# Ledger of designs, part 5: VHH binders against Trans-3-hydroxy-L-proline dehydratase (lhpH)

Target 1, 355 residues: Trans-3-hydroxy-L-proline dehydratase (lhpH), of Colwellia psychrerythraea (q485s0)
Amino acid sequence: MTKNIAQAAVKFEQWQPKIEQESYLTINSLECHTGGEPLRIITSGFPVLKGNTILAKANDCKQNYDQLRRALMFEPRGHADMYGAIITDAERDDSHFGAVFIHNEGYSSMCGHAVIALTKTAVESGVVARTGDVTQVVIDVPCGQIYAMAYSHNNVVKHVSFQCVPSFVYAKDQQVEVDGIGMVQFDIAYGGAFYAYVQASSLGLSLVPEQQEKLIAYGRKIKQAIIPQFEINHPTTAELSFLYGVIFIDDSPNQDVHSRNVCIFADGELDRSPTGSGVSGRIALHHAKQQIVLNETITIESILASSFSVRAIETVCFAGFDAVIPEVTGDAYVCGKGQWFINAEDPLKYGFLLR

## First folded at step 5 (VHH; framework vhh_6qgx_2)

Design s35 (from b0 with Y104M)
Fold by ESMFold2-Fast, scan of step 5:
Structure s35 (fold): chain B 355 residues (1-355), chain A 124 residues (1-124)
Amino acid sequence: as target 1 above (355 residues)
Amino acid sequence: QVQLVESGGGLVQAGGSLRLSCAASGFTFSSYAMAWFRRAPGKEREFVAAISRSGGSTFYTDSVKGRFTISRDHAKNTVSLQMNSLRPEDTAVYYCAAKYGWGMPSTPDQYDYWGQGTRVTVSA
C-alpha cells in the first residue's frame, strides 16, 4: 500500500492503452439488470453491423464478429449466463433504435428483460425525448417491432411495460421420455421465442437457488430430448423455427403472486428474471385454456423472487393461430458502466467459461 | 447507416497536386483503420495507402511512397490523401475504405466499408 492511496488510485483509474498500442480494442457499455438478469448494453467501439433487418445484423455479427461476442460474454469480462445487447440503427422508420441480443451460446430472437432495461436507459439518457410521466419507446428486435412504455416519477423510470409480438400455443399436452429423468409432460408456446413449459413439481424440482444446478441439468436434457422428435415451424419467419429453452413452472411461496417461472435457455443458461418472452407464452397458454380473461393481470416470480406482471390486452388471428398480444411489466436498474479492453497479444482475449 | 463520402478529385496536369478527402459517418471512427484504394480504367482495385486507428502508423504502396501522404482527423471524422508530383499513371477512381479492429491490410476483401469513389485524371 502507498502512504497516499488516493493519489495512487487516481493514477490507476486513468490507465488507458497507449496510442502506439494498436493491439488494443476498446468497447464501452452500460451495465444493467432486470429482476437480477444482467444486460451489458454495448454503446460504442463495437463494429457497425450490416443488414436491413435486425436478423440480418445478428447474422453479420455471427459470421464476422462472433469472437467479440465471446470476449464480452465470457470470463473475465462476462460470466456464465451473461447477456448483452448491441444497439443498432432502427429497421423501421417509426422505431427509435434496434438491438441484437447476445449471450454465452449465441443470439436470441427476443429478450423481454433487455427490452425493459433498454427502454428505461433510452429515456433516462435522452435517446428518446421524455413526454411527461409516460414515454413510448419503439425498438426493433430480431422477432419484430416492440412497443414499450416508460413510467417516470421525479425524472426516474420506475416501471416499463412492453407489448410483445403475437403470442400463441403451438402444442399442448405433449410427452417425451428423457434419459435419467423419465416421462416429461410439456406444452409449447411462442412469446417471441418457443419454449417448452414443464411443471417443476412433477419432476421433483424446486424453483429455488439451491436447486440451480439440477434445474440447469434437467432443462438441458429435456430440451435435447424434445428437439429430435418435435418439429417447430414459425408460420412467417424460418429463422425463428427453433426451441429456445425450457421453462419450469411451480407455485410460489409468496401467496400474493400467481406462480414462479425458471427458464433454462440456449445451452443451459439460467434466467435470473421471470423471463419476459416466457411469461408472454404463459399468458397465451392461460388464455387458450380459459384460465384468464383479457386485461386480467397476473404476477410471476423468478428464482430470485423478482417479478413481472403480465396480461393479454388483445386477441388476434396470427397465421391461423388464435393468438394474444401480451403486455409485460417490470423494473430495471443501472449497475455500472464498463470500458472493456481486448488486446490482440492476450492469449485469453476471447474469454473462457468454467461455469 | 455507414457512409464514406469522397471529395477532391478532378483534372490536374502532370507534376501537379490534389488533396482527396473522405468524410466518415455512422460508426465510431477511432475504432476503424482507414485506407485509400484506386482503380484505373480496365484494371483491378489496388492498394494506395492506409492509416492506423490512432493515426500513429501509415503504409504506402511503393509507387506512391514519398509523393502521397495519408492523414486522419478524429475531430472531423475525415481521412485525407495529399497527392503530390502526380503522374499520368495515377489516373484512377480513388476509393476510401474502413476496416474495424486490428491491422491495416492492403487487400480489398479485408475492408468492411467503401465509398463510391472520386475520379482523378492526370494529363500528360
Scores: ipSAE 0.464, ipTM 0.807, lowest interface PAE 3.1, mean pLDDT 92

Design s36 (from b0 with Y104H)
Fold by ESMFold2-Fast, scan of step 5:
Structure s36 (fold): chain B 355 residues (1-355), chain A 124 residues (1-124)
Amino acid sequence: as target 1 above (355 residues)
Amino acid sequence: QVQLVESGGGLVQAGGSLRLSCAASGFTFSSYAMAWFRRAPGKEREFVAAISRSGGSTFYTDSVKGRFTISRDHAKNTVSLQMNSLRPEDTAVYYCAAKYGWGHPSTPDQYDYWGQGTRVTVSA
């Protein structure tokens, strides 16, 4: 054995637990982001989830493997506001694959930033065969079947668009008293998940990184105040009947975009992206208020000034609601690959959060 | 996608030997402990043998200790059960089972995936 840094580096890079080291579990991933929002795509080594639907598979994970979600989403393998997707077999014969969405608090029904990253990586990896410069990817997610388009140039996916589920206004011009904040005006809309939409400036909030702690605190307080005052029922799927988060809306410092929004979801997680399901609900609100017409594209930016474009391509009647079909467009990037070891003998094997 | 396919069952006389095999597909074999369970005519499913993820640890029900040997082959994604000194009471349908993660328990409810079974008949 030689003592030099180049040889040491090669040996570190090639090391993995031996098969006889049974205390280790190995889980593999692709690391991505969409507009700054992370996605850990779990590709192998995770238990095969049971169920005939993606919702049933999410419930199987929650009941039998929730500690593995924590291990992957919490420190030291993940971090505060970490997000992931567990790749599964398709639910429908005409879908390419399925995904269960995981985060710090639990499981989500829809994740637009994840759809964008999954579509890009499915095409670039060859999971879905490329069909010229435009390739369709069909993904089963907990809230339904998603149709996405990958737009390629020189074998690189530059843009991804997807059609969201029927999106609609659930309630308008609502009010709630929030302890320490006062009276808050909000709307509720569904774009794959239910959000309360709040004008940030009405509460003295700015949609900038410097105010992230205040945005998180206000988002959590507003969500917790709304839940006991307003019953949310999804018209066709009871498991989707919950308020997922609060989206703060304001004008952008950038005059070239329509607006900025910041989503505080689950238990105080801040979306670094413009929030795909959130902008889907936004376009339904704007259409219902007659502020946009069909096929009118608006650009909405995140707290990081990353952008999604959104338009309503169709009006539909969904279970008695006047709904629209949103098309959301964004960009994703592959940041790395992970090989994650969980040692049964590690007292911190399931992770921790200090925020 | 996950499939466990048993083979090697048949008819043998008391005192004879039989080797069962289970071919696994659709999952990361090295992440799963493997086991054999059996169901005799008119009885419930009972534990026979289990093998840890690496093959370094095995666990047997008392009635088969010293007679049966469980083993696994990671290159072939197979688990095997070598059955020696067979008795008429070993007559049963034998099932292969897989369990994710740590441990190789004897409880059927802790196993995630199951094969369809292979029949073993031991005559006097």
Scores: ipSAE 0.504, ipTM 0.822, lowest interface PAE 2.6, mean pLDDT 92

Design s37 (from b0 with P105S)
Fold by ESMFold2-Fast, scan of step 5:
Structure s37 (fold): chain B 355 residues (1-355), chain A 124 residues (1-124)
Amino acid sequence: as target 1 above (355 residues)
Amino acid sequence: QVQLVESGGGLVQAGGSLRLSCAASGFTFSSYAMAWFRRAPGKEREFVAAISRSGGSTFYTDSVKGRFTISRDHAKNTVSLQMNSLRPEDTAVYYCAAKYGWGYSSTPDQYDYWGQGTRVTVSA
């Protein structure tokens, strides 16, 4: 055995499953975060997903490869609230590529933090040819086509903005009785996913890390109370007809920002970012309530004090709804690269969660 | 998108040889087991041969054991079927197929992607 630490480290780094070890699958990734929300970008070794749309590819993954989502999102390869994207071929001729979004519970229709990280890394990896200091990236996601702009300085993408899908208010000034909480007032808006928007202070909640457990518990209870009382129908796509999560809104301790929001999505997952699809629904709500005008930018903070800026850039009619097109701006960072091994002989190969 | 393109089919006399090739693109070749299936006139698709992801294990249907050899080339993303001592009963359209993940199968329904086939005719 070698006692030289540098030589030992190199030999550990060189470990690979032997070609003869047919029990191993190898999946490669690029590891990112946007405002603290992780994104495992799955690049190779994952099965090629079937379907002519990103929604169809997500359904193929759910039907035939859901155990691989679990393996990558759960411990020991992932963790509670882990998030990922599976890179796919583009759905549309004018899109650069596609992405299927995955998390602990399943699949999402839209993920703004993922769009920001994907846009940055697509330009920096040369997937999309750089066009000076501003490069457009067009991504197909389950809820539609996303147009993003990467803003570069010294060949590094510093900021990403994207135009979300038409975002609209589904219901306003609703109420529901929730066991252990009482009467909850909420609005429902769509920003690529449907969220119920709740004022945190009305429930005695604070949008701080110390209250994360209470925020998760309340978010889960509120979501489950709303689902049986509200039929949610996406006007053009049945697969998008579900309540994705609850977003708690309140004032920020930072006087320089408009507000703070915390998203509890899927089955009690807490978004570390300000939630791109969530702030898209927020700007639609604020516009509908005449609280902002077109092209007015507001900055919204996450539970970690990371921020997104958002504005409504135009109004559109979307399937009878008065909608806006939101523009969301944020920053992402590359944290690492992964090479993930899944051994058929491992009794824990599909992962676990202990939260 | 995944593409499997077969080549090497044709007309051959009984006792002759043919080499079929399948060129694979659009996926991580080393993550997929590869197989050959055939469909004879008036019959359903039947298993011929399979090769594991590494190429270290091969499996054959009894009627072709000792006559056919399956192999794969990871550098070229190809799978090949060397067919020797051909019989009129080997007349069929031969299909290349790919299966993601662990192991291989003799069941067509377990394969994810298929080529369009290449015709092999063995004359008496």
Scores: ipSAE 0.434, ipTM 0.798, lowest interface PAE 3.5, mean pLDDT 92

Design s39 (from b0 with P105L)
Fold by ESMFold2-Fast, scan of step 5:
Structure s39 (fold): chain B 355 residues (1-355), chain A 124 residues (1-124)
Amino acid sequence: as target 1 above (355 residues)
Amino acid sequence: QVQLVESGGGLVQAGGSLRLSCAASGFTFSSYAMAWFRRAPGKEREFVAAISRSGGSTFYTDSVKGRFTISRDHAKNTVSLQMNSLRPEDTAVYYCAAKYGWGYLSTPDQYDYWGQGTRVTVSA
């Protein structure tokens, strides 16, 4: 490489919007993934969201700043199935911070992969002071307060576990006719979000990357067929009363794990992780069906063969439902930092999505 | 938790000067335009001055042009209003306000956050 090339590169690297360029907004992020599922942690430059609850803050974002969600989640700054978290002040005095979850289609009530990444990075960045090898991180999310534990060795977080909100079976042994697929059997469970759980092999589906397009297509069709036929009501919070996605379940090619989950959520987004809220609903289903006992750990794989471990640590009565408290364990990685520029003069400033 | 805390108000004789300051916390200061509004006794809130996110543009209501100067300090997260040649009609509670992103700076309904206000009394 020549001296001239090196000199040019340094000058490009130093580019910043000039202080007089009022047309630019700058938003900063920490880029992570949990089991392959991305998390763009939005750290500064985003508007401070109004409301006394994380749900109210999510609504404020949807009403007043939804185009910024699109700008950050869509191309060219994001991509199909992109996921992010907007860091907020805590809702409760005993929580460390709050998070609003965003994706291509909108806003989610719970995100286990995000909790894992947020917990690890909060401890490693000093947002939460370390308490020896195990540090508790308490996060307010739209579905409630989440208690997470970061397990550290030599100043590096190796594993994160979190207690999900009370998780329960909403409906069992349901059926729906789906145009182009036929009769689909499903259960509905809540693990911070409502999912329909479907046996993949019953539909001729395999939980492998080669079938991702078919899984997305089937997940979208099944979700849209269920919505008009089955009313979902969260027992205490109306804003959580919606079907978030479809989780396909089947055996793993890896005989050392319990099973594989593939979640198609929102409008056809594929979760690269095992889906934390999904495995939380799964453990509630297995417990309700008497297929596992308290503190029995199972390992569930994603489409990428990344894994979460899950167990039910406690039974509780939640608004008349027989519920469990799931504990989900996983790991996350920081893969970058972003500084994102949005120019008012850019006709594509709010992004686009071709899928 | 967003906070805008005004200071520097008080009683001053006509022709005198005051400097108002607003300390901002809980948000990315450089992403917000800042403004001063005032409410005279028995009147609605009116625009006084605004400064763009970068500090490169300033805006004033006609009655204060040439007398008031708005400025901001990104390192200290403060916005200031230097008020010279004060008149009895400048008597009001002065409010600091913050507005995210792009848009018009003279419209109160466009502002996201407001301080509690600081009282300015100009005696004849």
Scores: ipSAE 0.295, ipTM 0.746, lowest interface PAE 5.0, mean pLDDT 91

Design s40 (from b0 with P105E)
Fold by ESMFold2-Fast, scan of step 5:
Structure s40 (fold): chain B 355 residues (1-355), chain A 124 residues (1-124)
Amino acid sequence: as target 1 above (355 residues)
Amino acid sequence: QVQLVESGGGLVQAGGSLRLSCAASGFTFSSYAMAWFRRAPGKEREFVAAISRSGGSTFYTDSVKGRFTISRDHAKNTVSLQMNSLRPEDTAVYYCAAKYGWGYESTPDQYDYWGQGTRVTVSA
């Protein structure tokens, strides 16, 4: 009597949908994180999205394939606060490729943690030819064209920096009454998305993992209270005229770091990273308040103590706003490859979300 | 740049045979069901044949069943239509079409991508 346990494992690993199993769709991905914020990079098996712009491709996905976003972002394939990118052809001739951003509640216009992960993997996979230790990657996203730099050592991308869109202060020293919380003081800034910036300690909040449920609850309530009382208009793109989330700011437990911030975005999603568009808005606020000068770098950390560095590299006039161009630097890691099967006969094929 | 490029059309006598081919590019071929539709002069577009994503299931309109055979080659990203015992009423422009995901649909509106068509003329 002999048993070969190793053969069982090999046979499980070799499982694939058989040719006769027409009920299966297969979608392939590269799994990454940036500062703990996940990115499922969808590489093949997803429908080809229609439209001449990345924003139009995102709208095509929303109208015709939204159930596949849910299948990939919800349990059991994804989880609460899951994030992904669908790789597309470039919109502009001078861009390398395009990306549509997806999450639990829908689609986003800009995602800094995704740009960092996409830039690293584009260089390491050979999508973009390496040019020595510094390689430029140009990505079309729904809000426009992003320029990123990959910094390599021993053929591994160690750091990625990217130039954010013109970032500006929309409103300062505002107040709103929030049911169950009281009076909340906030600023609004744009760094690729509009955020309300709130001092966490003023509300008795700590930016630590053990308070994640309270941070989510407060973020939702504050966002809901601001929206009906405060008109937000993006100067050039009406589709961007909305409050995306709330960023809580406080001192870091690590005194070597400038500060900590925690973003609650969309419908109560918590960003594990320092939030690229959020730190872009932060640097615009600090510059406008004369708390930093051009090319001064500050390090901002997340709820997980992961960090982004940010600086304002240029001042510009953007549609009448005194704006800055932020440069955000962070690190990403590849943590897996996925092959995702969606069976037409599965009653849970499009997923579920329980938090 | 999704492209479906048909070939193999032409003029043939009644009772003859033609093989149509459709070369697909710009998408994951194995994720799409493939079909042939035709439009005769003065008529609306009608379903001819479909093949499932794997090639394990094939579907035909009654008028061509037993005479036409649809097949696909995943290595070459092609779908083919072998047309035997051709009749003058088979005269039409033949279109290759692709549909993402699950299910067979004989309705043109359910198909995502279309070729430009290839002309088949069957003389009496």
Scores: ipSAE 0.422, ipTM 0.774, lowest interface PAE 3.2, mean pLDDT 91

Design s41 (from b0 with S106D)
Fold by ESMFold2-Fast, scan of step 5:
Structure s41 (fold): chain B 355 residues (1-355), chain A 124 residues (1-124)
Amino acid sequence: as target 1 above (355 residues)
Amino acid sequence: QVQLVESGGGLVQAGGSLRLSCAASGFTFSSYAMAWFRRAPGKEREFVAAISRSGGSTFYTDSVKGRFTISRDHAKNTVSLQMNSLRPEDTAVYYCAAKYGWGYPDTPDQYDYWGQGTRVTVSA
């Protein structure tokens, strides 16, 4: 019938930091996921990041506040493969706000799952005024300006689509010898970040949760084998000139989807979502290989069978590359709110990662 | 060359039934998911129902679930919407739409091809 609140529980809930006796930093967040990939949206308490661009703000964070990234992304406040976004002021006058992306290893240039979660929460929180059942949200991220659309039903954002930055093929039909694996065939494409794309079945890999450890191990080895052999240069922004991860591609057991892919990014982190920047690079590859036409939508599944839809909506010339503008569609959920305390006296204040 | 042609709209009394049909031509019908959207006067286009390319999966908006049934016929290249227990709030122009693949079937901008619409008017 009636639920009673235990007296002890009420008193635990009332605990507060002893700021007069101890030095505490308090950081607040919204906890979200997109297709199972987490996003800790850091809303207040984090130091103001300096710089005229989101990329410069990310560099300021790396140089002056990297210990706070670790505190929020590592245990006990975070976990292995944790992902977050630090909310910033907009870089451009026509953008609503900016975001710096953080994870276990460091900082990323683009994160599609984050754009989806940020768009949903910006509309539902009133950061962006709702315009009927479709609302445009414009976000500045390290790789550029992102245009997103929030699709609402009964005042709840059900789906988000976004236009990725110009996406293009960097290299095709490449090979690398990988110790313990053998010869690996790959393509490199850019969809906000550079990925190497590999056929999973060619390596005896299956894109299922049971093979998580093998996928991580292979992704790490392949990435490290490619880096010394390929100079990656972003045509307009030197800071984006690096290989972010490896995406394994295979057929899905689901007959209603195009394919499945699994991204191993940074230092062996596994994306639970289909990877927004990854599927953006995929659609550029498929278009370049004449496997899809403009406005043809394909659905790509993650390791958890969550899906993104993607299509190329136009072709553009980007710094001499034949590029496309991808449109990615996905959904996000708010799963919590956090208030995180960092006590200056805590010997584990900046966290740890046992992996 | 791609064409979606709706039929079956009309005037019906509350509690009545209508069957909408959409004939598809000019593309490989069996490779596309199909959906129905509607637009009431002064409102935005809203999702009604969708069916996967195989026909094995269907998706409905909550307000029509249990009342409307979407189906497809690969031999005839048609998708149909059986509308039962119609309500005045179902009054709208109904649009047939096609998209390659499955995933987020209730998002209008994911659809590659659209019909011209057929009008449904439900009187109290």
Scores: ipSAE 0.000, ipTM 0.256, lowest interface PAE 15.6, mean pLDDT 88

Design s42 (from b0 with S106E)
Fold by ESMFold2-Fast, scan of step 5:
Structure s42 (fold): chain B 355 residues (1-355), chain A 124 residues (1-124)
Amino acid sequence: as target 1 above (355 residues)
Amino acid sequence: QVQLVESGGGLVQAGGSLRLSCAASGFTFSSYAMAWFRRAPGKEREFVAAISRSGGSTFYTDSVKGRFTISRDHAKNTVSLQMNSLRPEDTAVYYCAAKYGWGYPETPDQYDYWGQGTRVTVSA
């Protein structure tokens, strides 16, 4: 936009790996966040993943290209708690596209903040033809098919809602002894991923940025204590049979919202958003406990005071479980575009993580 | 959907020439090294030739060096194998293969995608 750009700056900006420099791989992305949780949407230059399902494609990535996940999620290209999505072909004929979710530790079965960002950018980029002020986007993810709605004003998507997969309570009123913490009470619910839900105040924890290190430490210890003592089996898909993280629940300092969630997932990663799959499990828990009725909306805040709205829109029977279909609503923003170079000769090509 | 579609096979007399072509679709062509492998009747799949992602480097099995030339066209998303001075022992089904990223190995297990093959018969 400026007419007085120095010649040196112009030449720096024009740098590209030359076509003859086969030591370079180039991967392109769109950079987003949802409620503060980042999403690196990987658009081109990544290997085409094999498999008839998104879950199979995720497994192909894990087995054959896991070092590229590290390169993109770790420093210097990514950072601690970085999150991404690899765009794939749709699994189902009635879906628009597919996505494999990646993060610092590995792969996730569901990511609500990613669905919100993917839906916004799919509509705004013309991947999905806009249908007035409301446009439906259908995305295949490892845990199933997601239906999302983009709500637009003047060709800008202002908010996105999505229907989560059937969400249900797996276990209630469980207890585990945790070294250095004591007896911890928890519930386990599935909202596209399995989480242990813990009342933060019962452990002397506050859901504020100043306590992030303590929340991460407690989340790690609680998850590691639960895993060897409690078997988790997904009723239809063995690959989804794992505890993904711990969600701390407490009252919000903001009295206008229902509550606050802080999710510590994978290997001690802190979700900056309210956690879409997490609030989906929350609404299943609240419905099962008769604390909410169908179509009753609650607003749940993140550690950053960003919020998602959630409601149960339908009851279903899923493989013998009394389940609900949650609808989660949130907002996403595009922060940039990336062009990422990975040089085979770089001793740090696969990245590093210092936290 | 990833597809590699071979063409150009056929029957040719010893000393003759054939040009095989492989049309690639469904992936970022410039991110993949390309290779040709062949399988003769009653034998295992063997390496013939490979070309790097840029097309700047090529590698050939000893039995075809100087006779075969591999090339690629990024604008057309194609890889070609020009086969000259054909011998009866070149008779085989020829397969196009694609490998993501760095290197272009001789081992079939390292390649990500494969075509259906095109038959080449060289008469004595």
Scores: ipSAE 0.390, ipTM 0.780, lowest interface PAE 3.7, mean pLDDT 91

Design s43 (from b0 with T107Y)
Fold by ESMFold2-Fast, scan of step 5:
Structure s43 (fold): chain B 355 residues (1-355), chain A 124 residues (1-124)
Amino acid sequence: as target 1 above (355 residues)
Amino acid sequence: QVQLVESGGGLVQAGGSLRLSCAASGFTFSSYAMAWFRRAPGKEREFVAAISRSGGSTFYTDSVKGRFTISRDHAKNTVSLQMNSLRPEDTAVYYCAAKYGWGYPSYPDQYDYWGQGTRVTVSA
C-alpha cells in the first residue's frame, strides 16, 4: 500500500478551527472518573459565570448558557449519564476555587465523586501547592464549602478524603404508592443533596449491571411518586429544597464491604460510583438509628464494585437537626484531555440524548 | 424475648448429610443477617456460613464450600444449613447467630444474638 496512514494522522492531529472563516466555540476539559462515574472538568472556553455565590453562578449558567451544558453533556460530545464541573473563582476567601456541577438534566447541589476528582487534579496540576504526603484542598460547591485531603505516595495522589456538609435524617419510615410497583417504603436523608433511600430486595431488585435498566425505571417512578406527596425544605437554603434522586441499598456480594448502593439521580441517570453525597446521607441514617458510632468506618460499593469508605467524624446541631459531619474516601483517575468544538452552523451543535 | 432455637443435629456417618434449622423469634427477622458458627471439642468458635439480611448473598468458609448451603425463609423466620459430604472433622456443636443491619461478616463478635447450639457427630 502507497497510502501513508501515519502521515494522515499527524495532519488530522494538527487540524484547528478556521475562526476567520467559520463560527466555532472551543471548550477545553480534563476527563476523569471516580469509581467509574465520569467527570468532565471544564477548564477554559466556557463563558465566565456571574454571581457572588456558586448557586448564583449555577443560575447564571442555567439562564444564559444552558445550551452549552447540553452541548457538553449530550451526544456526540457527552453521553447518557454524563457529568461535569465548570471551574469558577472561589466564593470564600479561604477556598481555593469553586465548581458548578452539570449533568444531563441540569445542575446539582453536591457531587462527592467530583470533589474526589477535583481534589486529585488540583494537587497534581499545581493549582494547590503540594504540602508533603497530605495536601488540603478547599472547594466551594453549591451546597457549601468542602474540605478535602489529598494523600500522596511518591508524588502521586493515591486517595482523597473529604468532609461533607452537615448531614442529617429528614424523614424516616415513609411510604408511597408507585404505579406499576406498589407500596414503597423509604427514608429521606441529606448529605449535600436529598435522597430517598429504598431497600432494593424489598422490590425484587438486584444491584448488578444486568439490572441497570430496571433500576433506572424504578428510580424514576419512585422519585416522581414521592415529589408531589412529600415537601422537601432545606432549613437554611431554599435552592437546595428538592429531591435529587433515589438510592437503592442492598447487601454486597463482597463480604469485605458493609453494603452496596446504586443512585438513580435527576431524570434517570445512574451513578457508576457509590455516590459521595449518598453515602454521606447513609452514614447520617446509620448514626441516627444507632447502627454505627463516631469514627467507625464502613465501606460501601457501587454497581461496578468500586468503593467509597465513609465515617461520621463528629455530631453537630444543624438548624434543629441532629446531624453528623461525614468523611468520605475514594480514588480518581485522569483518563483524558478534551478539546470540544461547537460550530454555529452545525444543526446538531447542542447535542441529543437517545435514552 | 429474643430466641434462636437450633434443630436437626445428630449422629451421621462420613459421606452423609444433615439439615440444620434455626427458628428465630422476638425480633424483626428480615432486618438481621444470619450465620452458622461451630465449636469442635477443645477449639474456639469458628465461622461456617453467613447469609445477608435479604438472602441475596452468602459466604462460606473454604473447608465447607461446595458441601454446605445456607438459606433463609422470611415467611417462617428460619435459617437453614444443608450439610452434604460430611467428614469427621465437621464434628462440632453448631450455633445459629443473628446480626442487626447490613453486612454478614465471619467475625463472631459482630453478632448480637446466639442460639444454644445443636450437636453434630460424624463417625468414620
Scores: ipSAE 0.000, ipTM 0.326, lowest interface PAE 13.2, mean pLDDT 89

